# VH-VL binders against q9vpl3, part 397

Target 1, 224 residues: q9vpl3
Amino acid sequence: RGKINIQRPKAPHYERARVVAVTQPKYPELPKAKSCFKTRAERTQQQQENPYNEIIAREVRNWLDHSRLVAFFHLSSITADDIFRVRVQLHKQNLHLKSYGSKIIEQAVKNTRYEAIVPLFHSNHCIVFSPDPEKTAALLRIVRRVPQMVLLGGIVEETMLSRNQLVAYAQMPGLHAVQAQLVQTLSQAPGHLIQQLQAHQNSFVQVLDVHAKNQMNEETPKST
Short names: E, the ipSAE of ESMFold2; O, the ipSAE of OpenDDE; V2, 0.75 times the mean of E and O plus 0.25 times the DockQ between their complexes.

## First folded at step 13 (VH-VL)

Design W63 (framework fv_imvotamab_arm2; at its last look DockQ between E and O 0.21; V2 from the best seeds 0.00; counts 0 for: placed apart)
Fold by ESMFold2, look of step 13:
Structure W63 (fold): chain C 224 residues (1-224), chain A 121 residues (1-121), chain B 112 residues (1-112)
Amino acid sequence: as target 1 above (224 residues)
Amino acid sequence: EVQLVQSGAEVKKPGESLKISCKGSGYTFTSYDIGWVRQMPGKGLEWMGIISPYSGETRYSPSFQGQVTISADKSITTAYLQWSSLKASDTAMYYCARDEGIWDSYYFDLWGQGTLVTVSS
Amino acid sequence: DIVMTQTPLSSPVTLGQPASISCRSSQSLLHTDGYTYLSWLQQRPGQPPRLLIYEISNRFSGVPDRFSGSGAGTDFTLKISRVEAEDVGVYYCMQATEFPLTFGGGTKVEIK
């Protein structure tokens, strides 16, 4: 069933949603302006991550190449039970929830028109991939009960769309030809779209971080 | 092209078994739940139950729990409604309908043509 | 179980005139997620039902704009701004806010 409200976990199990936050503690100990100098630890860490990062970056490229729908979300703290229920809802609709580090995303989109999406991954995030762009409406219907996932924008038929454009796309009739024509029309200024996403993301990050801190002090909120 | 096609009309006697079918085509069958709705002659609509071919999970209206069995075979994109022992009161039109079943919310955007089941004598 | 009550039972209407159908639920249909899962179906004579309106007021794809839905809580209305001959049939409200799914008793729209 789609409702899981009969049990709320006492402890939110958000280990996957918190991994990015833990890997970047933001200590002020490393703000040297003259530091082009790599320490042994930095070189060793980079070397250990490069083969792993390259394998995962190929996975991201493969998803991007074979997905006609890609949606980007900011992800607040969420319990393991809640994200599992969301993943099941999405998977049933051939929507695949993934999360990757910003360095992996940067490596995956290097030398593509999608390089501009990298700033979207400075904060906690998740990505939904699907070969079925007609599932955009289903995606939005699923996430509207998930306040921890905030839509930032997406890619439909290799065209970058803002949040509002993606919502508008989802509201169109279900005819494939009509939806393809609309995507081409909505993306008349790709550079403007990217600039708008970046500005809106910075505003959302501040609000979402405050909201996530409140959720950590309170139970997981339900859509009301 | 996107459609639900139901099996043909049935004339049965009380006590006989029956299994009627609903075949989905032109869409990803496992992305949609299939619900069954009864309409008695000259009467309104009654929800009987629903199955998710994705998970195999079924849910029945309390009025129909134990009276019918709902099943699906995703390999042939077909849902079924079956009775082990028909009663004269089972005479009705039976519809299947689909919905994505997102968070167990339904509005049934596609309906089959209906299967008339007549149980008499 | 949520009981859905429709009025009128029958609505004879002159072609080109408006029709209004009421649906009342025994409990609020406002879900804890903030959405109301109230739908309207049309069943033309001899045909299966078809979806007209979902979530109170959203017209389903291919439904003419003469159909509109409104309401909140326990009281809902389907309006047909100008009834056409093809609009003859029985109209049902349905709730999906909670199981079991339940329908109203139906309102027959007919030309007088």
Scores: ipSAE 0.760, ipTM 0.894, lowest interface PAE 0.7, mean pLDDT 81
Fold by OpenDDE, look of step 13:
Structure W63 (fold): chain C 224 residues (1-224), chain A 121 residues (1-121), chain B 112 residues (1-112)
Amino acid sequence: as target 1 above (224 residues)
Amino acid sequence: EVQLVQSGAEVKKPGESLKISCKGSGYTFTSYDIGWVRQMPGKGLEWMGIISPYSGETRYSPSFQGQVTISADKSITTAYLQWSSLKASDTAMYYCARDEGIWDSYYFDLWGQGTLVTVSS
Amino acid sequence: DIVMTQTPLSSPVTLGQPASISCRSSQSLLHTDGYTYLSWLQQRPGQPPRLLIYEISNRFSGVPDRFSGSGAGTDFTLKISRVEAEDVGVYYCMQATEFPLTFGGGTKVEIK
């Protein structure tokens, strides 16, 4: 298995590239004429609502609503054992790996704020859920060692992020860390100011003391 | 605040038992592993062992295997290092350190303040 | 056990000048998973160690950009582009590719 050069990732497979393109912020392009061609996804949507699918769809919705971090992955050919290993690693970090069918996802997100994720589920996919957005970095570190999992994008704090944005987000110091740094910086500022103010005063007093001592030495008459 | 707080300095005699503690706070304790590192006076760092509070799995350096016991109590987010019988040679600073415990990656991103153990007759 | 050898033992540096520390391992630190688990730690006088670099070249959060790590296989280098007064201390390399984890002997960085 060729060394995955993480510094020079091979051009993503066409399907992956397509998904990455879909997860990129769509700037309002002019309404392109509805292509007359129903996508395979549109053709499959007419299948009869299975009560079981509704139950699962409700579960998916529940995960989406209660997760502050959601990451979407393309899942390439992976063994059950490898998936299990990944699941254990994720679980240790309170990350929950789930896999659902595209139809279920579509049903789950229909008429919701998450409807934009539907195009991501045209192939084999898995989703990672977490209540803690601070686990984004941990998630990425875990999946970097799993070449079969390709990050497509995610949702963090109710904001949909592209792959690149998610990576950038993970590289940012956590909110608490930043806050702590800020507090530390703010707490040091008064101390530094006081020290500087005192330094000038102390220097002045020292100069005066030296001057006073010199004057006293000059006034001591050489007792011949 | 995310921190590891270790127990205070210890002065002991040879042959005595000792258990020092490392308490994690501000983070999910079970998501990280806790390693112990010895630093003898004026010397370098020595890895002693590591524990995964999540699984309870413990690994020791061969040099410390059988000499110390590493344990953890998840309920109080505390890891322990203990000796059954101290030697004068155990005089050192002992640090606990946090590892993310992701796959086979071990790097210690958070350190305790250290516990000085002095063993003298 | 993998033996980590650091050079030099002591590195007196003038403020504002660069410093370089070398770490050599007795065997390749390339893990079977394709990653190299070499880290650099800083220990200031009277303080616990602090993580600077992990996996050869990744700066840990909050670490100044003047610190950089490089290397491959058995040879690794920590560079400080401009040494500041706060950089005084002992620096350690650590390998975590194989158990037991092992540290270098340390390099003392001092201001001339």
Scores: ipSAE 0.642, ipTM 0.829, lowest interface PAE 0.9, mean pLDDT 88
ESMFold2 (binder alone), look of step 13: mean pLDDT 92; pTM 0.945

Design W64 (framework fv_imvotamab_arm2; at its last read DockQ between E and O 0.26; V2 from the best seeds 0.66)
Fold by ESMFold2, last read:
Structure W64 (fold): chain C 224 residues (1-224), chain A 121 residues (1-121), chain B 112 residues (1-112)
Amino acid sequence: as target 1 above (224 residues)
Amino acid sequence: EVQLVQSGAEVKKPGESLKISCKGSGYTFTSYDIGWVRQMPGKGLEWMGIISPYSGETRYSPSFQGQVTISADKSITTAYLQWSSLKASDTAMYYCARDEGIWDSYYFDLWGQGTLVTVSS
Amino acid sequence: DIVMTQTPLSSPVTLGQPASISCRSSQSLLHTDGYTYLSWLQQRPGQPPRLLIYEISNRFSGVPDRFSGSGAGTDFTLKISRVEAEDVGVYYCMQATQWPLTFGGGTKVEIK
């Protein structure tokens, strides 16, 4: 709760990112064509606009790091009044409804085990964050009246779960018992999870394993 | 431990005021609505009303509208049921119960132990 | 207000035998969201009520599997497959489909 503060802390993140972005302009010494050449003013404006994206990406990373429950939804057309009522229901249960652009999500999960989630954000979407995984049942009870929010899956205790796994998690007793059942379920279905995810993203097993910064260190089960 | 603990039994005279309490502990108080139920001696259960500590909204069943006041203080995680002037017909057991109140649907998964109120001359 | 009518008023049952309690509502409890908000509560002698069943047939955590709920629309049933001594008490149905919330009148389960 205190760590997941929706009132954005701006001072150290923004100032550091801005200083780095501003101090790196490079003058093109080998111009290819006039249309590729940028003036000093154009380079400066382009670099200044980038820091806002990094601040928002850091907000997403902070939510991911401090939320023991994260749920991903496809979002169909919904009125402002309806989404407001949903947000109130969620907020009452310490569930925080957010939406971010796919570029921001990609930047936020870069070099993390969650890189496989990026394709989920190519369509209209929303995310629900919470520090309390026991609120999964409440989340499902809230969204069942909201057909515009279609559950795609989630993250519980830093473990990626499919839609069906998340629903099953919500029905389990007690946090300790749920944690033990979650580990056992993932151990029993790595091959099936990989096949379910192959359509548009890296396998769930790869997401769990990937923490390396360099692409050359990334491991996959396929030679592609 | 998640629980609702109600204040102790009361013996009062007609015309006196009374405020009984229901303290929630072990959970996020504002995530749950608190309902009050009356059970007259030897009778069934009757809903009196519900409060959301989150919004401060209170709703009363029609037969109790204007008869009691339901309130909550979220800073001490406590809900209250209050009479300004008790009647002998207020003699009953009073229960509090909680529910998340999602979309105003209720199951009431946790109940207090009850507070016996006796109003006699 | 939705009136909830329970039958029987009293259900004496031999230990180990089944019991069946009926609850009838004055109008359909099917909500526009497609769910039916019908619950069953148990009140043992001298104790507060306790949730047994929600949404017609879902057993609440810790409730033995000898309790089952069924029904639709306006007619609902709570069954106890084999009554045990600790099942003595009064059982209430409750609807939360529509405000105000209402209880049935109660059914007393006793051991013969």
Scores: ipSAE 0.752, ipTM 0.881, lowest interface PAE 0.7, mean pLDDT 80
Fold by OpenDDE, last read:
Structure W64 (fold): chain C 224 residues (1-224), chain A 121 residues (1-121), chain B 112 residues (1-112)
Amino acid sequence: as target 1 above (224 residues)
Amino acid sequence: EVQLVQSGAEVKKPGESLKISCKGSGYTFTSYDIGWVRQMPGKGLEWMGIISPYSGETRYSPSFQGQVTISADKSITTAYLQWSSLKASDTAMYYCARDEGIWDSYYFDLWGQGTLVTVSS
Amino acid sequence: DIVMTQTPLSSPVTLGQPASISCRSSQSLLHTDGYTYLSWLQQRPGQPPRLLIYEISNRFSGVPDRFSGSGAGTDFTLKISRVEAEDVGVYYCMQATQWPLTFGGGTKVEIK
């Protein structure tokens, strides 16, 4: 009795194969879930009508409207643990790290003063919000140790700044420090002015004295 | 004004307990860490430890581990340095200093005026 | 622990002349994050320490331009281009690259 080679079953007789082929139960094609075959355009249209997206967009607008510091970052691949650590550091400084889809951002800023930020969101991005613009330096010090976060630009006091401008801003003394310096400078200004005015007067008097002395020396006849 | 104000000078005997304070004002207290520095008479500066009021986490220098307790009360924006039993060798000026509280950078940009602790028999 | 060694112990300087203070660490102060956490502090007589320089060469806010820091690795220098009367005090280097934080022994700057 020949060992039925289960690995290479002999092809059934042609007639048997035909009967088997015809008797195979035709299972109804599972309705192709319309969702799997939606074109990118259809998916995008459906996303626009999602009430949830509107809620998130509103949230983004709220953050933008109530933040005096907004920083935009490209976010490279980062572990959940690492991003959590960063979040803690930021939160300690009253900086809030958020991540939103590009479409949500577009929807959120459409027909607003923030529409110019849309080109920054072509890839994976995150946003840091703060009510305190003085935290810009702290933000930069935090993210400099996070290579996965690349600063793209930001908004400070309703002004859009480039990456370089944000860095420059962070290096500036705080408003209070600047005010203090201004007050000091202003307080010294009258004194300096007086000194300068007096210096000129003193110089003038000295020049006059020299002239007077020279004239006196010329008028003294050499008594031969 | 941004400042750290420390408690007044202390005169104690050996074996007594002591708790000195450092109050922060003019800034968000929880955004910064508070470090303590000892300066013995006529000597240099020594780090004792640091506390994060935000998390409550405390780190001690090995030389001061178990010798002192550093704590903070966020509600009154105050950090503390405490001894359970003072020694004559604890006679020193103690400074609190504010650290920016970012990672482990340890930028101490603000200092208290110091608290003189004298321990004598 | 990283040992910080300052030289000289005392630096008598004439007013208007430059001063230089050296600080050497027992190991490199380059942190794994690529930064070097060396700071310089000034302590005037009867006053608390004050931050002058951080990360080798960055002047802290309000610090005069006559103060400058330099160095790399294990060797660092604080320079005062023109010493003023208010510069009298003890200067400390501090490393924050590794816990515990450690100070140099201090350099006393005095006017001759």
Scores: ipSAE 0.845, ipTM 0.932, lowest interface PAE 0.6, mean pLDDT 89
ESMFold2, look of step 13: ipSAE 0.739; ipTM 0.880
ESMFold2 (binder alone), look of step 13: mean pLDDT 92; pTM 0.942
OpenDDE, look of step 13: ipSAE 0.629; ipTM 0.821
ESMFold2, fold request of step 14: ipSAE 0.726, 0.726, 0.732; ipTM 0.865, 0.866, 0.869
ESMFold2 (binder alone), fold request of step 14: mean pLDDT 91, 91, 91; pTM 0.936, 0.938, 0.940
OpenDDE, fold request of step 14: ipSAE 0.809, 0.811, 0.828; ipTM 0.910, 0.913, 0.922
ESMFold2, last read: ipSAE 0.725, 0.744; ipTM 0.865, 0.877
ESMFold2 (binder alone), last read: mean pLDDT 91, 91, 91; pTM 0.938, 0.938, 0.938
OpenDDE, last read: ipSAE 0.826, 0.818; ipTM 0.921, 0.917

Design W65 (framework fv_imvotamab_arm2; at its last look DockQ between E and O 0.34; V2 from the best seeds 0.60)
Fold by OpenDDE, look of step 13:
Structure W65 (fold): chain C 224 residues (1-224), chain A 121 residues (1-121), chain B 112 residues (1-112)
Amino acid sequence: as target 1 above (224 residues)
Amino acid sequence: EVQLVQSGAEVKKPGESLKISCKGSGYTFTSYDIGWVRQMPGKGLEWMGIISPYSGETRYSPSFQGQVTISADKSITTAYLQWSSLKASDTAMYYCARDEGIWESYYFDLWGQGTLVTVSS
Amino acid sequence: DIVMTQTPLSSPVTLGQPASISCRSSQSLLHTDGYTYLSWLQQRPGQPPRLLIYEISNRFSGVPDRFSGSGAGTDFTLKISRVEAEDVGVYYCMQATQFPLTFGGGTKVEIK
């Protein structure tokens, strides 16, 4: 698996930089006094539970529960054609691009282990699901060519990862590759040891043989 | 193990047909494209064409277009290179190689062991 | 077609010394998507080619750090910081910016 060159991306646009900043692990700030004013987010949460939203929320939960790789993206203005192209590329890699409303996501992850992702969905977002965490590198390679998709973070093997952590994860050799390498290394070790041991023995035998030959040559009386 | 295994060496006469194979294993076959590369004896590498098993889309080098046919069978994770009528000039080593098939990026990260094709009268 | 020209044709090197291979393209390899699709391949004697570098400077998995790629536009370089015996073979540059894909003529690296 080729290392993703993370050094080539142009400095992120200020908007991208802002999004990246938002996805940084927020350390628990001291409880700020409850602002007397309901945030826009709080006002929108009071909207009546639509039965349709529940169905979709269940779908989202199902995707989350069955995916070993989940990546969250901010989606900037993108054409339908472009998103379709991206979808095809992703699908070829068994990656599934989905887009859901923030309210649906909130409903889907409420009281679940995924509740921490809710703050990521304050704007236009899309999610990529995969049953294979080894496709992380492929995902990032695809998305690198889509400036409208900004990686925010993800979930890999039930672990929430920041953008940077996800990138780092993608650069790691796959588990199978590492295992294969380990097996190869382990298989070579005994062979090398045997060769080294045999080399010393062979050298010793050669020296003895030379010595024996030299002694025989000295004992052959020059028959005058 | 992730590998491409090609069919064995072939000895043919001019005018004969030939189909050689490249079998992928250890990975999702449809997620990658398969390219074919010719290497004439003592010469460099020549790109012949590429196939996307996922879509069936095939592209040829202009130099090889109409001269060979590239195909794939997803069910047995095998790609093929075939000639309808071999020429002596087709004597070469033929390699299949895997490409990630991501956008228009073509990096051959996995190669078959090669198939030697000898065409002699 | 993009013509890839490699120099030198042959590069005799002493073990432990650096080697440098140049590849020039007949036109810019910068793709419209902003990426440059140049790769370097190694072919050891009697073996199939092996990917070393992709997109100018990215080492493929398992490739030693003594291999490095650089360049831009039409001029590219593969460097081997310390040549080892296992590095003997023919090296090829390949462009994939446009069809047809084309290879350089190859550079033979030999030990003096």
Scores: ipSAE 0.637, ipTM 0.827, lowest interface PAE 0.9, mean pLDDT 88
Fold by ESMFold2, look of step 13:
Structure W65 (fold): chain C 224 residues (1-224), chain A 121 residues (1-121), chain B 112 residues (1-112)
Amino acid sequence: as target 1 above (224 residues)
Amino acid sequence: EVQLVQSGAEVKKPGESLKISCKGSGYTFTSYDIGWVRQMPGKGLEWMGIISPYSGETRYSPSFQGQVTISADKSITTAYLQWSSLKASDTAMYYCARDEGIWESYYFDLWGQGTLVTVSS
Amino acid sequence: DIVMTQTPLSSPVTLGQPASISCRSSQSLLHTDGYTYLSWLQQRPGQPPRLLIYEISNRFSGVPDRFSGSGAGTDFTLKISRVEAEDVGVYYCMQATQFPLTFGGGTKVEIK
């Protein structure tokens, strides 16, 4: 799977983490078996956050339900000024940049066909939503100048697409051109139709195999 | 139908004002910048400037800055090019063209039919 | 301003034969982002320009595959593999790497 190790921080993150570790007092750590029992304050904090999380999760579900294009990105360190400029570029094209905690995403997609996206949000991320799937090419042109945003995959017309599938989708002829190609194929003689159905079967099986493998890989932990 | 429709041909005298229009239809007007291009009779193309209806920002070619005003009214999906005082040297065909203007890069994927402006005394 | 120089000024071509148009810029058109914003436009007689090629070599939607673009840096070429009657017109290169946007002077393709 030629996955990039997104768990490994860049040099600035590495230096920042090192400084924090040096300046923090070292105390003996308590056994983790004792940590299963939560204090009263911890339970109250956890309970108080659940209603807010559900409101935000409903927002995410609403975006997912009303967006014909959803793109998922890993987001590395970026200045507030730079991400603002990216947001303006995106918004001009009716592309909406959002970021949500992984717990909220998990809650939002629970018991939906989109549960497979949850592992994408293990690390820092952002999501782009749009009602306009034809804006996929514009999205890719915008982010090609933004190395801090690394495309992971997306959803187009309620179909999960890998990174490579989404890039290929952006390069496809318009919907009308695809429909014209299909009509031309169906107009051929009966013997040609049988051979084309067999070729399409092999093509569809290949696409389904990629889709099934992507779903299997989404369930495994990311590793170097 | 996705198109840019420009206002009709104009015959003017030197010193007169003029405002020509470019109406975009069939697409999200604010997602595209509108550029203006001059073509002198029998000559090539010259970029005059561009406006983003999304932000209202304009940018002019140095050759045309101060000579014309580019504007847009997004409520009626129309861009404008205007002169306060025409010169005979303004006789030309004027095109509007659109582009998404992503990171201020332009290819002008759709062009209007052109507006012929004739200025003579 | 980046000056765009096209050659030849006129290219009379026999139907079915290739045509080749050169465009040279006074500065490299390679943008700091690693992309080159060089386009080719076609203007048929009595018509507005239309986009043929963007980013050196990418054909715009609906443009026949007999049109191709190539080049890098300061030197760019538009080729028509087999000229058809509908290809008569003036061809312009345009750069958008740097403001102001500038066009080449044009190359007239005509049938001998």
Scores: ipSAE 0.734, ipTM 0.876, lowest interface PAE 0.8, mean pLDDT 80
ESMFold2 (binder alone), look of step 13: mean pLDDT 92; pTM 0.946

